# VHH binders against F-box/kelch-repeat protein At1g67480, part 22

Target 1, 376 residues: F-box/kelch-repeat protein At1g67480, of Arabidopsis thaliana (Mouse-ear cress) (q9cag8)
Amino acid sequence: MQAFALSGKKRIVNHGMCFSKGNLDLGSRLSENFMDDPLIPGLPDDVAKQCLALVPRARFPSMGSVCKKWRFVVQSKEFITVRRLAGMLEEWLYVLTMNAGGKDNRWEVMDCLGQKLSSLPPMPGPAKTGFKVVVVDGKLLVIAGCCMINGSLVASADVYQYDTCLNSWSRLADLEVARYDFACAEVNGHVYVVGGHGVDGESLSSAEVYDPETCTWTFIESLRRPRWGCFASAFNGKLYVMGGRSNFTIGNSKLLDVYNTQCGSWHGSKNGLTMVTAHVEVGKKLFCIDWKNHRKMSVFNAEDETWEVVALPLSGSSRAGFQFGKLSGKLLLFSSQEETGQCTLLYDPDASPGTQWKTSEIKLSGSCVCSVTITA
Short names: E, the ipSAE of ESMFold2; O, the ipSAE of OpenDDE; V2, 0.75 times the mean of E and O plus 0.25 times the DockQ between their complexes.

## First folded at step 9 (VHH; framework vhh_surovatamig_d1)

Design e1 (from a19 with S106Y; at its last look DockQ between E and O 0.28; V2 from the best seeds 0.00; counts 0 for: pae O 6.9 > 2, grease 24.5 > 24.2)
Fold by ESMFold2, look of step 9:
Structure e1 (fold): chain B 376 residues (1-376), chain A 121 residues (1-121)
Amino acid sequence: as target 1 above (376 residues)
Amino acid sequence: EVQLVESGGGLVQPGGSLRLSCAASGFTFSTYWMSWVRQAPGKGLEWVATISQSGSEKDYVDSVKGRFTISRDNAKKSLYLQMNSLRAEDTAVYYCARESYFGSGYYLDYRGQGTLVTVSS
């Protein structure tokens, strides 16, 4: 039988040779060589990718269901680059919310104007707490955590990935060490996890790095001391670990542990915070809210490792609790209680003093647990 | 199940003293940093004091420094707050709290009913 177009993924159009539509062997061919078929018949693949890049992001799951080649293209780093150059990138905000009672979590998704989109499919696996979320390569990772077994918290090593292009969850490689209440951040396309509590509730000094290209976790140098209840932020190839406690804390130490990913070593100082209830990175700055004073943000400048303070626009004696989101280089502050009547705040760190604060129309259907922003 | 039971509150005149107690159960008390928080009528929660696992490290909100002393007895699984030189502004419901890290952030877990301290003439 002669080669022909559109009867399978591995076809070449030849008008005189494409006489059969009912060839079961050709029509039943399923091939891993789907890369040889054109994306769009009659177009070179580079032009076809430019056309596909104009499709609104909401249609990516439909595009991924067309065939394996379309799915591969939609998931590729090249496709994101083509969309960026075409000015078609769309920034979406993903917020994990929890209803009253604290057992039903759902991911809410909204566009940059705060208009709600469909929620995500339920996260796989059992309900758990003390997990961390991070974005890597435009995908949302939900890492580890713990659940209650026989009256004890038991650490998990599970890692799940949500692919925004497929609108689906998949399981990634497990951590080497199950952990909860650990620090987690992305540095240069790699995911780091540090410290926390292990399967027996022990405090951990171990740390691991995930390489998305190899799909593996590897140990890195351990912390000098175990640390839990901490968080991590990344700046200029370094991982900054702050907050939380160690069994071996000396005095009222505000320990800052910094991992340099280029040389693979830790450096410590007493220039951190301990009671951080929320944090977010914008540019080269880390914004934190300290439980001791919810009326201010503490802002860390990674270039010189100094702190400054930004007052929150609150009046009276109210004590606001917030969780952070990030949207278009600005901070979103989600209020912790509906009864406060306080709306979502927006902070623009680049605006002139006195004009940095606005209110936002964004409304959540529950309490914010965490949020991420994914651009695709 | 974590339980924190506060006691020792009451009515006292300005300048007086009270000693609050908190009985802890359902967790390994000696491995947690503990705190006292308070809520005055019609106001939000305020952090008052924190004590390390061993009791060697203590910190206080500025308004109570020199007047309040936090302490603990790990053998009795108990947390204490000695309050001296009480002022009308100290009137509040006092809660003991366990340090926790819910989700990605620091959290003070206060579960008891609290104990009311009223400072008035």
Scores: ipSAE 0.290, ipTM 0.662, lowest interface PAE 3.5, mean pLDDT 82
Fold by OpenDDE, look of step 9:
Structure e1 (fold): chain B 376 residues (1-376), chain A 121 residues (1-121)
Amino acid sequence: as target 1 above (376 residues)
Amino acid sequence: EVQLVESGGGLVQPGGSLRLSCAASGFTFSTYWMSWVRQAPGKGLEWVATISQSGSEKDYVDSVKGRFTISRDNAKKSLYLQMNSLRAEDTAVYYCARESYFGSGYYLDYRGQGTLVTVSS
């Protein structure tokens, strides 16, 4: 009785997604001829823009489908300015959720009332971790990160942009240095990337800045010490980089490095946090959850560089981290574990002491990976 | 399957010493930061110590600095916590935990069943 050993050769179909370098020359010079046509026949273009600015945000994709000129206007930074002046800005919350299996990540969108809107198109590229998300000029950027390939972490330099007005993803210029677990923040319309792990897992000190106008990354002054796992925030035109780990430090770094974008120099302080599981800026405050203690929130005041501690209204052992969101000047706390209930908490910094925390009606379809708030 | 199994807990007098061990399996141990956490009776989970993949970087909660030493043997897939000068306040269930990235931060994604350390006269 010959036991036929069925050697099931699991064909690992390496779907090498050859992302063809389609030079999406997004710099396609709108032919001079297209710019000569009126945006709306019979109206000056400035008036036409004002008219378009009155359209609800949910209809922007439809507007972009009207013609090339409308598409150009709706996706422009100027359009956000026109909407601001018209008092028509809408704040939406974008949340990347992960299912229980950790393999399916989806972007959910909610309006200012916490109502779910239409889902985003699938994010381009492989599933990654250690990436950062940032908002610049009403667009969502997903920056770098790493993926596990054949048991090794592979750092990425890929940058993807989601245009909330067009409801579409595009690829931006790659980082100069591929990296994951880095600090990232927008400051005055520029995106800063600082530190992290490089392609060999080495700690990086290098920092880059992206200019949306030139669509280019450039190096800035490096950190004094390489570090990974740091996080960044922006206040008053300055970049604050906190926390992280480095072989040059004993344990986690408590360094606060402040980059002055005007003079292009770093200033260091020891008044920082170490590793955080979550952080969010609300107003002039930075809210953080330290990875060591998930029952308190550390609040940084950038005006006086002081810290305060706020207790989280949570009971029990915290195995699961929390992620932050923000909406309408309030902080949202998302639970990352099913066991803690899918209840979203809301913190109102303007509420009376002892009444700041309440339950939010916002429900996610999965665990919160990250969130951004985009106003357009 | 990821498994973490703690051992070495027990009853010790104040001022005594104890060495905890954690055996890891089901993952590439050498690629992860590892931590010890503890839960005292009636208290929440408290982080105690962490160690880098190579063991070159270590960090401790302030209350145990100078008394506790975290170490690892990657070949044996083992994590250790040497506890000296034990105090009554160190009484807790001690857990070995794996650090992992989640979202914008780091979490303890796996934890063992724990080992009880009781410091009493």
Scores: ipSAE 0.016, ipTM 0.393, lowest interface PAE 6.9, mean pLDDT 84
ESMFold2 (binder alone), look of step 9: mean pLDDT 84; pTM 0.853

Design e2 (from a19 with S106A; at its last look DockQ between E and O 0.48; V2 from the best seeds 0.00; counts 0 for: pae O 8.1 > 2)
Fold by ESMFold2, look of step 9:
Structure e2 (fold): chain B 376 residues (1-376), chain A 121 residues (1-121)
Amino acid sequence: as target 1 above (376 residues)
Amino acid sequence: EVQLVESGGGLVQPGGSLRLSCAASGFTFSTYWMSWVRQAPGKGLEWVATISQSGSEKDYVDSVKGRFTISRDNAKKSLYLQMNSLRAEDTAVYYCARESYFGSGAYLDYRGQGTLVTVSS
């Protein structure tokens, strides 16, 4: 494996670029001066944005280093809209991997063809487990978790954001309640966290929502029962919480807790799934791998809330586990068996029967811990 | 590199006792919830008991409550199941399992080869 070094990139505008360097007006409110300058001298800003939208996504960190106005534009939702209309959106797969020695995590990045790109800068703060990742507004959030401090397990409330356009991490507002092994999903531009374990290891029923516009977390209605080791998926404005354990149900619980974000209330049923080793959403369907049998997927259809089964094309009896990736509307299944080299599987849920499964040439440098897809 | 090795199974008579052990290696044992699961002949896996990282929280399936005791020794990286008042329906292969909540949610990501417990006359 060839290392993808980030150390060769300067934090400020590189020499040899044809763009002008930005200036900061030291005698005024710092943000307003650069917003009045033309984006590209000699072009109206609307035309300049169209020109910038044609630049490959890999160059966005360089564009953000030109000046504060370019950085602001590259981060904006308007820019993503301009790129969409120009047919320039690029979907990248971000995979957190553990190396073969089990020593370090790293984020690997791949384009839609599986070509490896640069790695991310190291995540800030101490190494943690039991955290969750989510994408909102084209940014990767790493939320909470726990770490060992002096032999004690300590829950975290911290939230870090990776900005794909700037290739940098920053800190967001803390959760109201430190938690790990909780459920997390994005619903209509808001991030929800539900349950888990708290600072003293206590099981939680509390839930919170993050609004990126206000940059704040607020409590929502608590679960009726504490729940931990669970996951969440979003469909049609609703948050579906499945798996894990509850104080009132031990072991094989099929509890499904559904939060309707429009009316702010929970509804429960026993139409869930007990223990799940991997899940991913594609369209209106949720694909899950049951811990008891890694040779099949359970598929939830959010429209009618029914389950079906899809067999995996596996041979032999191995200790293979899988984690999901999603790319171009298709599922990637990454094996957790680092030593055996199990091929990555590709599943196209929209293909004709008999043609849905293929092998993928995508190879990770270690075992997959989690993955997200981000379009920009 | 993760290893879980169960021991202590065998043939016992109804009403008897047995103590299962599990030696863990290749991971930071003290940071994981641990479980015992079992598989009776011709049946699926059944969760039996779980224990928190520190051992302060323990839970059991109703059918073994009051008869089985789960415990752990983090210094020795060992998990135990004391099984008393054994019944014929307790006959199964017992597995030591590590709980993981990373990624998609709760699951038992590693288990040993198991140890057979047979309860019969």
Scores: ipSAE 0.044, ipTM 0.459, lowest interface PAE 5.6, mean pLDDT 81
Fold by OpenDDE, look of step 9:
Structure e2 (fold): chain B 376 residues (1-376), chain A 121 residues (1-121)
Amino acid sequence: as target 1 above (376 residues)
Amino acid sequence: EVQLVESGGGLVQPGGSLRLSCAASGFTFSTYWMSWVRQAPGKGLEWVATISQSGSEKDYVDSVKGRFTISRDNAKKSLYLQMNSLRAEDTAVYYCARESYFGSGAYLDYRGQGTLVTVSS
């Protein structure tokens, strides 16, 4: 009695649920209704904002998690103003570090005492070089740059923003022109991008400005000469663009271009630097390390447009690179190479001559790629 | 591994000429700016010349302008420095160096072992 096992192959009919891509226009119906609720029940919103402004900066992410209205307030430019008025502003140092292998870049955060805080979430996008970082309205912007793809440098137009209050990254509007090794600075709440290399490696003369209110990049007057490797600083509402290379650079030309943001015009002078490996603005002074000599610091005084040279208290090979930071009105000098030791130096511009340099207790987990100081 | 190997150094009389060569390997040579640097006896490292990826852009230290010419052959992965009208002060070890980016600026990330140039009567 041969029991014929009828293997009933149940055809599982995969009903392909065509999830209709309903265009959830999730953008529009953020119902304005949450704005009608009091920020703190029983308090006027202005008083409530003052109360929130008294909370330590380290707790901002928690505050942003309370409700949509709190999140909106904490991330606002107005909130920084309220904190300023309350005397509650905290200055933090953000440092992008690279490990010994050069493959792992991480943002480290330190408070005003140099104590390491929690690390930032991973920065979006591919690993890049030749990008610039800038602070605007208490937010960190990482702008453009390039990456190596299949042996070729690919310029980027991508802009990412880190909100220190929300502890989150977002993507902003792309630059009009992808570029790397350009000058960048914030002036009066606007971000300026000037020159650099384009997609074909060409030197650019074009300049763009970002308006955070409109979230748009627009072209401004181009530089007289295209150049890459230039750097920018802002003084008294003006954009100073220094250094760089191009086919139009005659020798070691120390070109300084100054953009007047009010009249929208460039003015040129010969009182600049060439290529720098690092620069930082502290007060009304611009501190620079020339790429040709890493044992001296060039200091630009924006008041009289003069330069002075300050020796670095360092020995050894001039090949050793450095990066700058700033904290509490002092300059930090980070080593870019592991071989030079991990000691951070501090320069106090207000100290007596000969006593300006000190050792800092700030220790990085790797080589400093770049740094920004954010006050919120 | 990135390698830069300099050659062409030697003894030359003042007013003489010398051509230095650098053979590059271990990286995409055509995508980098390249430089020559030198170190004179008892002195620090001095930048001499730089050249763009395509060779269209060149720059020189003032002391060598009009006398030295930097060039490159991307197909051969080679960098050159033609030195004319050599002077005693040009005596140095000459290094080929790759230019890279760090933070907001350019720097020399790799250099060769160097080749000695001696200018003497």
Scores: ipSAE 0.013, ipTM 0.382, lowest interface PAE 8.1, mean pLDDT 83
ESMFold2 (binder alone), look of step 9: mean pLDDT 86; pTM 0.866

Design e3 (from a19 with G103D; at its last look DockQ between E and O 0.25; V2 from the best seeds 0.00; counts 0 for: pae O 6.9 > 2)
Fold by OpenDDE, look of step 9:
Structure e3 (fold): chain B 376 residues (1-376), chain A 121 residues (1-121)
Amino acid sequence: as target 1 above (376 residues)
Amino acid sequence: EVQLVESGGGLVQPGGSLRLSCAASGFTFSTYWMSWVRQAPGKGLEWVATISQSGSEKDYVDSVKGRFTISRDNAKKSLYLQMNSLRAEDTAVYYCARESYFDSGSYLDYRGQGTLVTVSS
């Protein structure tokens, strides 16, 4: 009784699903002019914008997720203007902190009361030093800097933007010249970058300006002398550049270079500062920590172009580094050192003499690398 | 050519002392203010001390006051930095620098190659 083992060869019919690459020219149909749709049905767009402007800043990301048109409006410069007119502007403090290991940098956000908000998404790009941060039209720009690659310092031209309304990072146009340890400031909606170290570590005299409308960097008149480590501030529509040194020099000069944005020319003044480790503008005053003395701050009054010296209420080593912040017209003093125990100090420029300094309740998760205040 | 050559750097224990020297050439040493600057690892240049042409005027960064002494010998075209009570935070490359004056202020216009000072237990 020969048991015929019927070897049923299951023909696995490999149905090759020819996924016809339908070239969905998805490119053409996305031109749906979302701009023609009403922002809010039943309302004129101007009224709709006013309605949206009443929404708390913390909800902007949610608003941006509603539709493309809402996203466009919420991220616009115009929206900030509408909020201003509505009296709805909120001031937030953004602080880049470094952990004790120096390897993890994080942006912390605080409201006007010093309450911690949600953290920013990770900043794109490699970890850098010597970069500058600036605010333009309610957006945070992280500009250039350098990183160590294979034992060599590499200058960057990369520019990243954080949109505070959308809670997102984007890359902007690169600088014309990669650089680190340069001066940077916003003046009349334009971002100026001045001096620094170039790709070969050379001192730069070149200066660039970014136009957010055209999304382009252009060269302006160069500094008379190349310099790095300079800092910039803006007053009355002018760019003030102070301090600086070359590869072989350290600037002990009180040289102040002032760029007139209207005429596109530099002029010099003797009423500047030398090198500073930190600076911040609060109102019409520039607060600076001199690189020679970290126990005093120099205060420049832009109205009368005078300087005053204010002692820091600090004890201990004069080497303790500090960074500045600003919130609600007050100066914040952060420790740049890992020592977890230092309280944030607050300086009220409008307070009575002898009472200007107070302890702040603001606590950072690490040492302060830099800070910006963004109003939106 | 202006030359500044630093020497005297090395490894020293905390609390120890070191004397740095700078040999100047290529300029009239006695007519310039001279300075020491330093650069710690991962940090920028820091001014440490300055001395007038005659040595009658001296200035120091606060962190080194009472511990460091700047001096000069114009006959030898030499600048010195006596460092006492050294601390770990004094670890840096130390540079001798010439100070020049311009209408806009003073600058350190030349510096040497530097000498490394390491303070470690």
Scores: ipSAE 0.021, ipTM 0.380, lowest interface PAE 6.0, mean pLDDT 84
Fold by ESMFold2, look of step 11:
Structure e3 (fold): chain B 376 residues (1-376), chain A 121 residues (1-121)
Amino acid sequence: as target 1 above (376 residues)
Amino acid sequence: EVQLVESGGGLVQPGGSLRLSCAASGFTFSTYWMSWVRQAPGKGLEWVATISQSGSEKDYVDSVKGRFTISRDNAKKSLYLQMNSLRAEDTAVYYCARESYFDSGSYLDYRGQGTLVTVSS
């Protein structure tokens, strides 16, 4: 990083400060190219980056306010690599919660020990429903959705990004097609959105992909038929779309639509689930809570497209509802706020049978809408 | 808060009729698709019937087609199920459900205590 090709080469005679103080042309060139200034006076940039990598993640916004070069470094992929090698990566869980009234959303943030951290700045724009949240390159995206305008439900194309290093929101390019209740997932650094409802409430078959490098959305091959009320998961370069409907009747279709990003085409089967109330990806498996019997998880193995079942450790005839979190390769099952006496459950898929389930002291201030885990 | 209160169940002879009602409150009833769901003793949930927001579209599980009629009254915030030609296999607790969407897609959200329908001679 010390010697950028774009920032020029060999601009200083030596590190012993033989830089000419009276040379306005040299001084102007240096003052306009902040990437050539040392990160820390007296240290090579490689050493300075290692020092900065030891700073706790919570201080990243403060570091980004020092100067443009520090801000650039803190946001860089190289900085994350240095932190990984130093053993300083921190995993944080972000949970979107809704209060008992169902009106107010907030992001709750907690560390790997479950201790609560400060909330995010307010999400930009009007309150919306039917949007999706995804993580790309350590940034949280909030995509589309709908809101009520003059008594009509109107789809949005807005896309907002939260930068965890700067603790700030910014706006990205709009979708080509406004949509809500659509499927969304990240595949190999690109974000896919599929189906849903459009501006006039019409059911959509269109799908789009976002490339963060070009900052653009482009259409991909459409589904063979419209699909809405659905969700997506990604495995091995493929996008798996499940749930929801392709026609009026709910609960009678196990359609699974799979998009192969290498070939650019869809493949369909009847190997999905009709309705789920929660899902999360861990490793090469998709964990779902089946609506028909919420006392079990249905677990999909994307490698061979097979399903298996894991029973939940529930007592009595409770109608417990759960939503998922993921932390350190383990599943958190958050109970609904209305459920009496049910603790948050922790499931370790890699533990020996008989020891996979534990309880957790983690409590949310509201009902879990969705969650993501971001490591930085 | 969201409330769904079922009523109208009871003991009935095979071939008889019952009319179930569901009173809804705490949400804008007219903007939701509504369904009836049942659970027979010792079995999982079974979808029975669905009706669109306006009531213009309806569908039923095959075993009840021609015998059951779903309807709604948006002014009264009420959902109904007229059950005719009842059979022993219709014995179940019946629940009123609204179609909800969360991050994992659409599902049928039932919240009431349900109403028991017993068909026996």
Scores: ipSAE 0.469, ipTM 0.769, lowest interface PAE 2.1, mean pLDDT 83
ESMFold2, look of step 9: ipSAE 0.413; ipTM 0.734
ESMFold2 (binder alone), look of step 9: mean pLDDT 84; pTM 0.851
ESMFold2 (binder alone), look of step 11: mean pLDDT 85; pTM 0.855
OpenDDE, look of step 11: ipSAE 0.017; ipTM 0.330

